# Ledger of designs, part 8: VHH binders against StAR-related lipid transfer protein 7, mitochondrial (STARD7)

Target 1, 216 residues: StAR-related lipid transfer protein 7, mitochondrial (STARD7), of Homo sapiens (Human) (q9nqz5r112to327)
Amino acid sequence: FQSSGVQHHPPEPKAQTEGNEDSEGKEQRWEMVMDKKHFKLWRRPITGTHLYQYRVFGTYTDVTPRQFFNVQLDTEYRKKWDALVIKLEVIERDVVSGSEVLHWVTHFPYPMYSRDYVYVRRYSVDQENNMMVLVSRAVEHPSVPESPEFVRVRSYESQMVIRPHKSFDENGFDYLLTYSDNPQTVFPRYCVSWMVSSGMPDFLEKLHMATLKAKN

## First folded at step 21 (VHH; from i3 with T28E)

Design q2
Fold by ESMFold2, fold request of step 22:
Structure q2 (fold): chain B 216 residues (1-216), chain A 126 residues (1-126)
Amino acid sequence: as target 1 above (216 residues)
Amino acid sequence: QVQLQESGGGLVQPGGSLRLSCAASGFEFSDYHMSWVRQAPGKGLEVVSDISYSGGSTTYADSVKGRFTISRDNAKNTLYLQMNSLKPEDTAVYYCARDYSPEWDKWLRELGMDIRGPGTQVTVSS
């Protein structure tokens, strides 16, 4: 449930040394970085790195939880509404667990090269606890070796919890998305700034619009 | 912004009754399931009762079945808990909560978002 950039571009410049400050002592609290009509966005530093974990709380009253859940699972529809997707394919499905391995190739913003992800996802509808859950994380898969054409993202985690206001088939729900990745870039500040200013917000807006238009 | 305000707590003798109220604002009350959740001294949170958005479905913790009744008035944006035959073990802070679960409450509170009110103290003592 990543947002991503634009077309393939020339090699990224080497980062200049920014200093070596290590945080040893305190987890930092969630910092709100965006407050919009339909969602709020926070971030929290990952200890010992310059990367962030992100959290989104959102609410929609004009689509059903099942519609929102199904649009996120529909890889063919994603390729239609998300012009940044170069490839998105299910590589393998484990019959016992229902887990799926996907290969996702996506544009990143100029001048960054396109990135690819190999990840396992799992999803469930928990009627007893009144929620739907989608979970993804990066894995390695023998059928999808790294390619020099793309920058492989090796660390990626995503969890979305959807809680209906009423039922799964009536309009109205809240969701909580928790997400992190390592985009493997020599300009990490540019990538972090882009994620907050346009990457995540644009993805969430497009997902909402796609859900409104969907028949899933 | 979600706002929940409990009232009606106090000191009562064993066997007595209290009626708790919760005034809700900042969201469409009639769209959400609601709960009463309590915290006894030195204990964790316990879900006392749940009620569906319409009021058509309710559940109760075993410890309060037959003694407590949850209700809601969607026209007044108010949740209620009628507590009868009170026991000393019912002594707790009682919270009104929107769509409660332990993990959901924890995750949202880490972000500075409350789905519970500040609570009202109920003390059952001779």
Scores: ipSAE 0.742, ipTM 0.875, lowest interface PAE 0.8, mean pLDDT 86
Fold by OpenDDE, fold request of step 22:
Structure q2 (fold): chain B 216 residues (1-216), chain A 126 residues (1-126)
Amino acid sequence: as target 1 above (216 residues)
Amino acid sequence: QVQLQESGGGLVQPGGSLRLSCAASGFEFSDYHMSWVRQAPGKGLEVVSDISYSGGSTTYADSVKGRFTISRDNAKNTLYLQMNSLKPEDTAVYYCARDYSPEWDKWLRELGMDIRGPGTQVTVSS
């Protein structure tokens, strides 16, 4: 009478379905890095890179949106007020869209080499939505080959939105500038520090002053 | 910092009236266009009405045209919305907003800059 020992197989541990925490791509929050009288500066890390995107919100009450807008379109005038500009040339213009391809060479902080940008710029005035928009994006152009003298910045994006308080031709507006580039630096922290400490703020201040000067 | 505070919302029967107010501070109120926007349950933000900085020009959504009136008192830094002949479809949270556009609002909110108030609930129900 062989007692068949019923081996009670212990219940298989229920596989805890590790809840797929949906990696909802944690939208990286903007970090305020500067608060000045006329503008605030934020940065946000660019996912998968060591680079940052920057955003500036500013307000001016002593110039018109149109004046501020027009000064930014005037490349010849920029060469006069922006000492960092080594070269700024319109290479190509599309007469239909008004888009322009520009070659921009600029000084970088020592000991960094100067950088050059080839980019397309576009602008629009939206009266219905009460805004002006300036957009720049890096492009390649066959007439502007790379030079050993400058480091080519291949990734560059800039968008400025200007919102009049009253109208395009009355003093007072807010603006929002969104900016990113890859300056091809080995020391990303140094570049970030420069951008935050002097690069962007100084540019905006000079732009404002240039606008005021052009008005008079 | 921009501060906007809505008031005057509540429960009202269809055909009834409400008057919303928005107290503004932290900016030159008289220099900015102002808007009323609303968000109904399960819907996005909708512009209800706009008023120019001077109060000389006003616009309305088609859904509220002839029933709502936007006005402002720049001396009191206050925006108003008179709502008449209210309908159940007008049920929403109503927000006062400075120089509102959906994109502009979104971008500024991402930076922690609010150009809208916390809102006031308007419920139209029998």
Scores: ipSAE 0.870, ipTM 0.939, lowest interface PAE 0.5, mean pLDDT 91

